# VH-VL binders against q8k2p6, part 23

Target 1, 141 residues: q8k2p6
Amino acid sequence: KYTSVCVGREEDIRKSERMTAVVHDREVVIFYHKGEYHAMDIRCYHSGGPLHLGEIEDFNGQSCIVCPWHKYKITLATGEGLYQSINPKDPSAKPKWCSKGVKQRIHTVKVDNGNIYVTLSKEPFKCDSDYYATGEFKVIQ
Key: E = the ipSAE of ESMFold2; O = the ipSAE of OpenDDE; V2 = 0.75 times the mean of E and O plus 0.25 times the DockQ between their complexes.

## First folded at step 9 (VH-VL; framework fv_bebtelovimab)

Design J5 (at its last look DockQ between E and O 0.31; V2 from the best seeds 0.00; counts 0 for: pae E 3.4 > 2)
Fold by OpenDDE, look of step 9:
Structure J5 (fold): chain C 141 residues (1-141), chain A 124 residues (1-124), chain B 109 residues (1-109)
Amino acid sequence: as target 1 above (141 residues)
Amino acid sequence: QITLKESGPTLVKPTQTLTLTCTFSGFSLSTSGVGVGWLRQPPGKALEWLALIYWDNDKRYSPSLKSRLTISKDTSKNQVVLKMTNIDPVDTATYYCAHKTFPGFYISYYFDYWGQGTLVTVSS
Amino acid sequence: QSALTQPASVSGSPGQSITISCTATSSDVGGYNYVSWYQQHPGKAPKLMIFEVSNRPSGISNRFSGSKSGNTASLTISGLQAEDEADYYCSSYAGSDYVFGGGTKLTVL
């Protein structure tokens, strides 16, 4: 379950900038962004949206995948859910970027001999995305 | 509607260079994510991938046949050309060109539309 | 010998359900999560039936389904019909090569 799985070619993901895979029965998305590789559960922690179809944008200096369903922002590097907090007592104040904590499970990506390998996270903590990562939730294309 | 059509010689002599042309419609190789590949199938045998060219002129070749293959495109003519050098009777096969595209943002490893194929016989 | 191994042949009666297996026989097979299946009638070009293990292209009957367990992908055809008689090929990639299984001849009895 935690063995590394080859999911594709480096030359290909660099072209498309993302790919999807099933790693030990877990659907994941791999991003190539700014010279780095990131992997996470494919379904958004919020409501199971397909993150592989989202746009990547920078928020608070962090690259995030934006869920196409509800525009939730998830950091590629850490799987944190980002949001802007407003001060209700001072509506003129600039919104502050905040983190909901790790909400999306991040997996390890390695490149070896031109191939991309994904290893599922062994972290014992629960992520919200775990709910959608198991069961009957499949990517619909 | 996507269509592909292979053309070229149906009879080739050993050691010659085989040149096949794929003429397609319903899509353009100027479109991001689009690729056109060549595959072949010897009579009664399995399919074999030969080469692939993408919209950005990125080219991929079968590792075993790379030294013999050259793929090119003419986007304006909606054509992809495959050249295979040093042809041998073992290269006798039906040759297919096929369409490939990225489903959205991510890569794919399948061909969704195929030409009817053209049988190329290499005489001994 | 192929990176992907299929049974040479399978058979079934109309209305039955049959399954064709595709097993990665080499550790060099990568992207096995991108298994695709093609149907090929005699004298015809291959037709994409399943991609990425279990997805059906538009227009493909829901009688065709795909799954994967371990290093074996499976194509299941339910409600077998005479028209399903054909060769079926699984495909993926290994290294820098798009690889195909040896093909399975499906006979409808």
Scores: ipSAE 0.139, ipTM 0.750, lowest interface PAE 2.8, mean pLDDT 90
Fold by ESMFold2, look of step 9:
Structure J5 (fold): chain C 141 residues (1-141), chain A 124 residues (1-124), chain B 109 residues (1-109)
Amino acid sequence: as target 1 above (141 residues)
Amino acid sequence: QITLKESGPTLVKPTQTLTLTCTFSGFSLSTSGVGVGWLRQPPGKALEWLALIYWDNDKRYSPSLKSRLTISKDTSKNQVVLKMTNIDPVDTATYYCAHKTFPGFYISYYFDYWGQGTLVTVSS
Amino acid sequence: QSALTQPASVSGSPGQSITISCTATSSDVGGYNYVSWYQQHPGKAPKLMIFEVSNRPSGISNRFSGSKSGNTASLTISGLQAEDEADYYCSSYAGSDYVFGGGTKLTVL
């Protein structure tokens, strides 16, 4: 189940700038942003929101997908959750950008001869998005 | 409800430009996510894809025939036009136009509704 | 050129099940979830029977089913009927091209 799967043509994802796919029975979203491809679990780690319907914005110099449900910010490159913290000792100071660590499982995208391939992550750490990868949370089917 | 019909000359001389028109109903090329393609089938041979145009005027061509093909649309007339230059007897075939979708997130690679086809014979 | 290989012909008796294979010559085709099948009767346009490996369009008999294993897709027709006698083409994409198999003539004996 960790073999590479061809999910479509490069010319088509460049037109849509994102696509959804099922890779070995796991739902993923692939984003094309600033010339790079990023794949991750389609359901937001927080409450299972549909990331393919979110907007991409830059925060602290990093491109993030913003979940449409609760506006959680997930870095495209690493799957980290970003948030701003407020310094309680100096409330007038500009809030600081922080990371909760990796929350959304990132998958590998490879392009060869105009075709897009996805390989699922088997990274052994527990990832919060895994909870929403099954059953009634499916978006595509 | 979706229908397509090909029209154009049935006999063409070598070196001429072939112009084929696809007139369709039951959908509009003003609707996002739709496209119309052209394909052909020489007598007794397999199908061959030629060109495709999407609602947003995105155009795709068969790599082997790209230099000879031009596809265009007239959304108000529900028409798609294919032009093929420098016609040769090997271009004798039944030509089809066909509907497809591009739903964005659920990319598809098939043609779901086809016209009846029109036979174009290239004389020698 | 054909990046998809089909047998030239297959035959079966009424009521029998038959399978038509479609084998990709490269990983660019065989690894895709976008194989489709078309039926073509003499003098008629192709008709979409199966898309995305195994999905049937509305109005297509459940006697037609599709599957894939490795680089080979299969169309299975159960309960053969005389009306099933036709040419069958598989299709997918390779690079910037839409590709079709050479076709299989099904004869119902």
Scores: ipSAE 0.362, ipTM 0.783, lowest interface PAE 3.4, mean pLDDT 88
ESMFold2 (binder alone), look of step 9: mean pLDDT 89; pTM 0.928

Design J6 (at its last look DockQ between E and O 0.09; V2 from the best seeds 0.00; counts 0 for: pae E 16.0 > 2, placed apart)
Fold by ESMFold2, look of step 9:
Structure J6 (fold): chain C 141 residues (1-141), chain A 124 residues (1-124), chain B 109 residues (1-109)
Amino acid sequence: as target 1 above (141 residues)
Amino acid sequence: QITLKESGPTLVKPTQTLTLTCTFSGFSLSTSGVGVGWLRQPPGKALEWLARIYWDNDKRYSPSLKSRLTISKDTSKNQVVLKMTNIDPVDTATYYCAHKTFPGWYVSYYFDYWGQGTLVTVSS
Amino acid sequence: QSALTQPASVSGSPGQSITISCTATSSDVGGYNYVSWYQQHPGKAPKLMIFEVSNRPSGISNRFSGSKSGNTASLTISGLQAEDEADYYCSSYAGSDYVFGGGTKLTVL
């Protein structure tokens, strides 16, 4: 039941391919990557690292923001934490890419008439990144 | 077989820092997809989660206790350590460490193997 | 006051089925697909009986089953036996926290 908030113009985000915003007292980052917009909580679920300062890299064919503090990999599309697992019962098997599940809350981005709107997500009801959505980690422009 | 054992003081005084060690076998924190948590249970009361640490050093703390807790691991010793500062009689409880498992493609929110627990009594 | 509410006690006779409920009292408790149930005998550590609502770990009797409806999860024990007498706790994920119910003492008459 969150109202959408206009956070800026398309032209401006495309210069840096990312921007930060405050939406209903919640700090978010918006990424523009491979022609798509992605919004999520700005502080990494793990320790509150500043995701807007991280690099975007592909892992197992999925685009991820990599937290600059501890290199946690968060998918842009779903907010899942990716990792490589080894099979402890078959050490000769190749490591596999796995998901920790949704760790970073993803928000909806819509573009209308060149304006970018963010709608905060109410799903899942709780998400690990909620812990750092207190405002103490505000991004200072 | 996965086993865990808690160790630390059984009687402590208020304001001290409580240090608890979980020593485990049957798994390693060098293996992806595993973690260890700490929980407690005051006498006659419900279980309360305190903290957990994953193989990749991803840490999480109970929000109400975060300012007092530190969790760390020593992979070579198969140990996880919990420190709780400024203890007080309300912290009297049996403290448990417990194993978490992460099957591939899924993250779990339960503790499958538990230590026997260690009672910590806070006196004054 | 836990975010998960359980009855303080339930009782049943050997061979009967009993059900223990676990109701979320706040909308901030997770999606209820993460409900787990633990059994605890006096002086012993909790034992995982059910995870993710209805899954049974290896070695747990099929007399134990779990379900949910709405914001209430249920643990059902069929064919009640004397050794089932214990405390039972539900738990769930709540975003940044693991929450436990207050526990239910099961008495086998």
Scores: ipSAE 0.000, ipTM 0.529, lowest interface PAE 16.0, mean pLDDT 85
Fold by OpenDDE, look of step 9:
Order: C-alpha cells, then sequence, then structure tokens
Structure J6 (fold): chain C 141 residues (1-141), chain A 124 residues (1-124), chain B 109 residues (1-109)
C-alpha cells in the first residue's frame, strides 16, 4: 500500500489547482499551489470536513487549506494546524500564530512524464486525520 | 420523545443463540443520520459496545465479537434485533440498546438515549 | 489494557469541584475530539453528560464540563452534590471499536 500511484495528468491539475484521488483505499486531495504540489488526507483532522472544498489562504507566511466546516487552518506543506493565541487578560495584545503540531497526514507527490503520482505516508506516528481516513467516520450526504 | 426498550429472554443456556429486540419510539430509522447501537455491561464491570446499525443499513460490529453477532432492523416496526450465537456464561450482562443521532452533517460517536437495559443471565 | 484509562475512584465533599481523567493509553485511539462522558447511577442506564470533549447536551447541568489536554480528557463536576454520586465512564473510538474507560466511582462524602 505504499507503492506510488498515478492519479492524473499534471496539465489537468495545474488548471483545476486541485484534484481528489483514492490511493490504496485512502482518499486524498492533491493541491497545486504556487508552483508546488501537496497531498494530504481529504478529511480534516478536526471533524472530517472535506478539505478539497476549502479555500487556500496564507497565514503566518504559510499556505494553508481552510476547512469549509469549521475554518480550521492546515498548512499544505507540513499538515500542521495553525491558530492564533490570545491572552484573555490582555485583549489588546497582538495575537500570536501558533502550531498545534502535525495534525493532517501529508502524502508525497511526484511528477513524472506529465503524470502525477502519490505515495502514501509511511510515517509511523499517528495523525489526527487518520481517524477519518481509516476509521468509522460517516458523513451524511 | 425518544424512548428505547430492550426485550428478549432473561435466561439463556450456554451454546444457545441470544436474540434481543430493541423497540423504540420518537424517531425512525428511515431518517438520515439515525442509528441504533447495542451495548452491554457485565455486573459490576464496564460498558462494552457490541454493534450498531444506521438508517442506510450500514452495520458494524465489535471486533472481538463480530463472528458471533448479527444486527438487523425493521424500520416499519421501529425495531432493531441483535443476535448473538454460542452464548457463554461470560456473556451474562445487562444489554442496552441506544440511539445515535447526528449534529447535522455527520453521524455522532456517542449514544444520547438509552433503553433501561435488560439483564441476560447465561446459566445451565 | 483498556484503550482508555480512568481512576478507579474519586471523592469529594458537597460544594467542591472534582475532576475525573480519561487517558488514551492505546495508540489505536483515533477519536481525539470525540470523547464522551456518561453518568450511571446504580441499577440505571448510562446517561450522556458530555460529548465531543466539551459539549453538554440540553438538560445537563452546567456543573458538568469537559476538557482535553494531550491524550487526557477530563470531566469536571463543580458544586458537587449528593446526587452526583455515581459511576462515570469516558468513551471514544479506537480500532473500529467504540471503547469505554473502566469507569470511575465518584463518592460524595
Amino acid sequence: as target 1 above (141 residues)
Amino acid sequence: QITLKESGPTLVKPTQTLTLTCTFSGFSLSTSGVGVGWLRQPPGKALEWLARIYWDNDKRYSPSLKSRLTISKDTSKNQVVLKMTNIDPVDTATYYCAHKTFPGWYVSYYFDYWGQGTLVTVSS
Amino acid sequence: QSALTQPASVSGSPGQSITISCTATSSDVGGYNYVSWYQQHPGKAPKLMIFEVSNRPSGISNRFSGSKSGNTASLTISGLQAEDEADYYCSSYAGSDYVFGGGTKLTVL
């Protein structure tokens, strides 16, 4: 399940800027953004929101996918959950960008001969998004 | 209001098949997002999930008991049935059926309404 | 061996605040944000008190609150009352199984 899988054409994703695929029974989303390719679990680590429907925005200098359900911010490059911390005792203080750590599993994207290939992550540690990728999660359509 | 009630034999002999019925009201298994689960609790011990069934007939079983369990529904009767084969004294427990709902876009991972439970004793 | 570990018992006096912890001890626990808490009085069915870590169902007293830090979820009961004496179970999802903690006996002194 860790073999590379061709998921589509490079020329197509460059136009659409994103695509979804099933790689070894795992549903993933691939983004083309600022000349780079990124792949991650399609379901948001927070509550399983469909990340392929989210908008990409920059936060703290990092490109993030914003989950359409709860607006959670996930870095495309590292799968980190970003948030701004606020001091409740000093509401006038400038919010500080913080990382929750890696929450979304990132997969490897490679381009070869005009084709896009995805290889599932071999990272042995659990990501929060694993729950929605391999668990019992069910969305009402 | 949502109510559930378990029914079935309260005394079962080893090796027999236990059949329990959950009769409910206040909701329908024809409604998207609705589910019913079965759980049990041996006397003085912790809760254990057994199985669940959704409105779309999606079924799932406890990994440890999967080979012995069969869950089914009769939407028209507002009933869910659980069958457990090869019963053993270790299966003595209070058996509960419970309602699962949805917060609007996904199926919940908790049980918000429970039946009163039925004690099933397995003995020769 | 349980995927979720709770203390066997906790106690408090009326009016006090107590906290029950629920720690995920198994790497199979995947419901990070889907911890639920149930209250069970002797001879009664479990009652949902908290869902998804910190959400309180309608009708549940605001004396009950939930939180999570790291791999440990916590149920806090403030203004402890005699009626709060019961068993409390945490629950989540792990390895295609709805898992429960071993339960915590809360005694009101």
Scores: ipSAE 0.047, ipTM 0.687, lowest interface PAE 3.5, mean pLDDT 90
ESMFold2 (binder alone), look of step 9: mean pLDDT 89; pTM 0.925

## First folded at step 10 (VH-VL; framework fv_bebtelovimab)

Design K1 (at its last look DockQ between E and O 0.47; V2 from the best seeds 0.00; counts 0 for: pae O 4.6 > 2)
Fold by OpenDDE, look of step 10:
Structure K1 (fold): chain C 141 residues (1-141), chain A 124 residues (1-124), chain B 109 residues (1-109)
Amino acid sequence: as target 1 above (141 residues)
Amino acid sequence: QITLKESGPTLVKPTQTLTLTCTFSGFSLSTSGVGVGWLRQPPGKALEWLALIYWDNDKRYSPSLKSRLTISKDTSKNQVVLKMTNIDPVDTATYYCAHKTFPGFKITYYFDYWGQGTLVTVSS
Amino acid sequence: QSALTQPASVSGSPGQSITISCTGTSSDVGGYNYVSWYQQHPGKAPKLMIFEVSNRPSGISNRFSGSKSGNTASLTISGLQAEDEADYYCSSYAGSDWVFGGGTKLTVL
């Protein structure tokens, strides 16, 4: 379950900037962004939205995938859910970016001889995205 | 509706260059993610992939036939052209052009729409 | 360019289920989940029946299903009908190429 799996060619993902794969019965999305590769569960931790259809935007200096369903922001690098907090006692204050912690399981991507390999993560022990990672919530047709 | 049609000579002499044209409709090769490929099938034999061209003019060739193949496109005419040099009787086959999808940023490795094919016979 | 291995022929009676195997290597069938199946009637172009091991394109009957184990992919046709009689080819991405099987002739008895 935790062995590395070849999911495709580097030349192809650089062209598409993202790809989906099934790794040991787990659906994942791989992003190529700003010269780096990122992999995570394909379904959003919030309600299972298809993250491979989302847009990537920068928030608080971090590249995030934005879930197309509810616009939840997830950091590509760490799988953290980002949100802006408001001070109810000072509505004039600028919102502050905060982290919900790791909510989306991030997986390891390696490139070797032009091929992309994904290894499912063991940590953290539990992520919210685990709920939508398999079973009835498959994204791949 | 996506359609493709192959055209070109049906009889070619050995050592000549084969030029085939794929004319398509229902899609544009200016659309991001779209690709058009060429495949062939000798009579009674298996399919073989030859070449692929993408919307951005990126080209891919079969490793075994790369030195003999040139693929090009004319987006304005909805045409893709395949040239194969140094033709031999072994190249006798039905040649197909086919559409390759790129749905939602996802890389695919299949052809979902095919032309009817054109039989090319190589004979002296 | 190594070809994938298919049985030359399979047969079944109407209403039965048959399976066509496609055996490759860890560099193609076993290395990726990019196996496709094509149906080809005599004198016609190939038709995509299955993509990415087990997915059906729109309009394809649910009688067609695909699976993979190790280096072997399988196409299963349930409830055989006369119209299913055709040649079937498997295909797989192989890193820098598309490889095809030798084809299987399905006869409906």
Scores: ipSAE 0.028, ipTM 0.668, lowest interface PAE 4.6, mean pLDDT 91
Fold by ESMFold2, look of step 10:
Structure K1 (fold): chain C 141 residues (1-141), chain A 124 residues (1-124), chain B 109 residues (1-109)
Amino acid sequence: as target 1 above (141 residues)
Amino acid sequence: QITLKESGPTLVKPTQTLTLTCTFSGFSLSTSGVGVGWLRQPPGKALEWLALIYWDNDKRYSPSLKSRLTISKDTSKNQVVLKMTNIDPVDTATYYCAHKTFPGFKITYYFDYWGQGTLVTVSS
Amino acid sequence: QSALTQPASVSGSPGQSITISCTGTSSDVGGYNYVSWYQQHPGKAPKLMIFEVSNRPSGISNRFSGSKSGNTASLTISGLQAEDEADYYCSSYAGSDWVFGGGTKLTVL
């Protein structure tokens, strides 16, 4: 089902500015950052690392969650993987920020009367994070 | 092993302030995510939530009783105290304290360990 | 004027299944997935049996299961045993409050 699910109260998530939840058998993490809520698959698209244990940092003007396992950078707003590339014809040139495209599935968060609701994305495109969201993986403690 | 014990007077006169103490072991209110709540059950009636205090001193009260309730903690003594003012015979009930937690970053809304309760009778 | 309605009593024979209902409103049971069930034997503390509608805490027998449909939650106990004889209470989160049922006495015949 892709109906919205109440996952908790704003006053409770604000204690740690993040929370985990299970929404229709899919594990998600919700971040509260710079006054906005962002929901995504909890396991990093790369190797299933626990995004709820990562740090949020800005790269190229975008807020990203940094996976604690291999330091992959995922934009909170869109689920894109960011990286710096080098020019092989001029390795001394300053590296530039690039996107691998959307790698981590983003879910919709709405707040109504202090309740936080999550609606899972069912967009037909496939994300790499879908592999780890099959319900057969456990969050690494 | 998590345990909680309620203590306080068994008989109270109308208009007095009721003070109940929850003494617990097997956990600390310094631990992130931990809370202790108070509930009661009048004879023959449904349980009623009264108050809750979290490890970070965030305090929550039943909307209908908020003006009469004060909850506090003493983390070093493993105690939580509930005070209820202007006691009336309708406040006769068994009073419970109960543990709750946010395991990791999961937000929860249930009480997993309870005391055995203490009966408080308000004289008429 | 309790928010949740439970039957006062229910009975069953050893080995059978029974179901205890808990009816609330769209502002509690129907509006949240935060229904819990508690078991209490005489003179003992209440024990959490089910949380979040259908989840069992570690150490709770899979004979206990929970569900809800609309504004009604249900606790089902299969394979009844004598030790299941107790009072059972449901609860639901209601946004800024918890609402509870008045309890159901289960008798094992």
Scores: ipSAE 0.672, ipTM 0.845, lowest interface PAE 1.1, mean pLDDT 91
ESMFold2 (binder alone), look of step 10: mean pLDDT 90; pTM 0.898

Design K2 (at its last look DockQ between E and O 0.44; V2 from the best seeds 0.00; counts 0 for: pae E 11.9 > 2)
Fold by ESMFold2, look of step 10:
Parts: sequence; C-alpha cells; structure tokens
Structure K2 (fold): chain C 141 residues (1-141), chain A 124 residues (1-124), chain B 109 residues (1-109)
Amino acid sequence: as target 1 above (141 residues)
Amino acid sequence: QITLKESGPTLVKPTQTLTLTCTFSGFSLSTSGVGVGWLRQPPGKALEWLALIYWDNDKRYSPSLKSRLTISKDTSKNQVVLKMTNIDPVDTATYYCAHKTFPGFKITYYFDYWGQGTLVTVSS
Amino acid sequence: QSALTQPASVSGSPGQSITISCTGTSSDVGTYNYVSWYQQHPGKAPKLMIFEVSKRPSGISNRFSGSKSGNTASLTISGLQAEDEADYYCSSYAGSDYVFGGGTKLTVL
C-alpha cells in the first residue's frame, strides 16, 4: 500500500546525509542535501546501480545523484536523467545539457516532529526505475 | 577484532563525580560513522542507556540523566570518558561501554560490541 | 520513558521452540524497525542476537529469529539447547532515547 512509513529521525539522517529504507517492499534512498530531503528508488533506472553509493554533484544548475556504475545523472528534485548531447552535424560545437525526462521515480518525504515519513509515488506513469524496484524488501507493520 | 574495556573506581561516595574511561581497540573514532556509547545495569535490573559520542564529536545523552552527564573522547588514545555528577546510591550499577556504527550509511539503533563492564558501588 | 514489556520468565524443554514477546507502542515498536534483542548470561555483557527486528549478526545461530506484528516484537528460539538459558532483553529507539525491556529469564528444563 501507499500509506506513509516512518523511516527514521532527522537528527540521524543529517549526520549521514543519506539513508536507505524499505517502504512497502520497495527499496528507496533518502538524501539530505542543501537543507532538503529527496527520496527515490535506490536502483538506477539505467542498469540498477546503487544510487546510495554515488556522489551528489551540480550539473546545469541542478543537484544530481551520479550513479557510481555508469555515471548517469539523476536530478534530486524531479528524477530526470540529464546528459550532454553532441551535435553530429557539427562535432566541434559545445555539448548542451538535455533531459531524457523523468526516469527515476521520486517519492514524497515529509518531516513531522523530527520524524521522517516516506510515501511511495502513486503516479500512474511508467517510470524506468520501476524495472529495478524489488518486492524482496519487507516492512514490518 | 573490536574490543572495549571499562575502567574507573569501584567504590564512590554520594555527591562525588564518577569518571569512567572506555579504552578500545580494533576501531578508531576518526572513522566516519563510528560511535561509542555508555550504558548501565543496576544489580538485578534492566539495561539503561546513558550517553553516546560519535566520530565527529556529536554527543547524545539520555533525556532523564542529561544534566548529570558529560561524554568526551580522546581519539589519539582510543578512549572515551563519561563523567556523572552528584552520584547517589541509585547509581550503583555495572557500567558498560559499547561500539556503534552506521554500516553502508544505514542508520542503526543498536550496539554491536560491548565491554565486559565495571561494577560501581555507591556507598550510603 | 516507554517501557517495553516482556514476560518475566519463559521455559522450554531441549529441542522445543519458544517465543519471547516485547510489547511497546507505535512510537517504539510499531512504526519503526529498530527492535534489537540481546542475550545475557549471568555475570557477562549483553550479546547482540537480532537487530532491525529480524536480522542476525554474523556468527549467530539460525535457531534465533525475530519478527513483529503491530506493536509486539518476538524473538523465537528453535531447537532449544541448554546454552540458551540466559536473560533476554529487547531494545528499541524512541524519544531520543534507547529503551530496553525489563528482561525475560529463559529456563531450559
């Protein structure tokens, strides 16, 4: 179900600046970055790489998690895949930043009385990270 | 191999300040994600958490005992020190220090390695 | 502050399975998966047996298992052996405090 799940306390995630959790059998990562919380599927949409082990970097003015496997860039705010395109008709032109659209499913994070709650996305669209989501992780009710 | 050992006085008079030292090996408080906690167990009673210090000098205290506790570390000596002020007979207990970690950036709420404990008796 | 409630004692015969309960509230047991179980033999330090409700540290026998339902966590010991005779404590985290149950004395008959 898509009810909110308490995954931890603010004081602890601020120490690590990230955490992992299983929410209704779906494994997620929560990042604390520049004073904001962001939750997404833990496995990269491209090949299932472990996003919780990646680095956060800024690209085109947006904070992104960089997958450690193939260096795919996923915006923290929206789950968009960013890349630089090369103009094949003018290979000397400077590459430009483009978006593949939303590729990584973003989940809702709310804080209440120092507790962090995650609510899984109910958005009906197909999201590429869904392929790597797992039902193996369990949440004890 | 992670080991911890508590040391300090075995007998303390009421109103004194109790100072306990945890000396450890097999890990360092310079390592990110590592912490050392203090707990106690009065004779025949349940365990009670007292304090915790992390590698980055972040300090946490039991809400009920916070005003009486001070935790500190000496990373170069592999030591953590707990001070408890205004000791009274209810503080008679075996005191333990224990290791804590955040493996894989996973937040944890348990203590995985414990010292042998040291009994502190408060005279009446 | 929140006491975790355990039975004072439990007993079983060698080879049987026994279960020790740990009941709290939604804030310490129900909502979070922070319950741990410690074994303590007389005169010895506690030993971590189960963490995060159901996970077993390396080197702990698979005869020990954990679960929870609602606000009650459970430690199950199967194939009971004489060496299992000890005190067992549940623990969790709530209200910026590590909280412990009162302990359960397991007697192997």
Scores: ipSAE 0.000, ipTM 0.593, lowest interface PAE 11.9, mean pLDDT 87
Fold by OpenDDE, look of step 10:
Structure K2 (fold): chain C 141 residues (1-141), chain A 124 residues (1-124), chain B 109 residues (1-109)
Amino acid sequence: as target 1 above (141 residues)
Amino acid sequence: QITLKESGPTLVKPTQTLTLTCTFSGFSLSTSGVGVGWLRQPPGKALEWLALIYWDNDKRYSPSLKSRLTISKDTSKNQVVLKMTNIDPVDTATYYCAHKTFPGFKITYYFDYWGQGTLVTVSS
Amino acid sequence: QSALTQPASVSGSPGQSITISCTGTSSDVGTYNYVSWYQQHPGKAPKLMIFEVSKRPSGISNRFSGSKSGNTASLTISGLQAEDEADYYCSSYAGSDYVFGGGTKLTVL
């Protein structure tokens, strides 16, 4: 379950900038962004939205995938859910970017001899995205 | 609806250059993620991939035939051209062009739409 | 170019289930989940039946299913019908090439 799995060629993902794969019965999405590779559960932790169809945007200096369903923002690097906090006692204050903590399970990506390998993560013990990573929640083409 | 059609000579002499044209409709090679490939099948034998061209003019060739193949596109005409040099009787086959794409952002490694094919016979 | 290995022929009676195997290597079928199956009737172009081991394109009957174990992929046709009689080819991505099997002739008895 935790062995590395070859999911495709590096030259191809650089072209498409993202790809989906099944790794030990777990659906994942791999992003190529700003010269780096990131992998995470394909279904959004919030309601199972398909993250491979989302747009990548920068928030608070962090690259995030934006879920197409409800526009939840997830950091590519750490799987954190980002949100802007408003101080209700000071309506004139600028919103502040905050983290909900790790909500989306991030997996390890390695490149070797032109191939992309994904290894499922063991940590953290539990992520919210785990709920949608098994069972009937599969990639919609 | 996606359609592809192969055209070119049906009889070629050895050592000549074979030029085949694929004319397609229902899609454009200006669309990101789209590709058109060439494959062939000798009579009574298996399929063989030859070449592939993408919307951004990226080209891929069969490793064994790369030195003999040139693929090009004319997006305005919805055409892809394959040239194969130094033709030999062993190259006698039905030649197909086929459609490939990246649905969404997903990488694929199959051809979902094919032309009817054109039989090319190499004989002196 | 490496080729995938298929049985030359298989046969079955209407209503039966048959399976066609496609054996590759650790460089293709064993490494990638990019196995495709094509159906080809005489004098016709190949038709995509299965892709990525087990996925069906729109319009393809659910009688066709695919699986993989190790270096061997399999196409299963359930409820065999007369129109299923054709040649079947497996294919796999192989890193820098698209490899095909030798084809299997399916006869419906």
Scores: ipSAE 0.022, ipTM 0.651, lowest interface PAE 6.3, mean pLDDT 90
ESMFold2 (binder alone), look of step 10: mean pLDDT 91; pTM 0.923

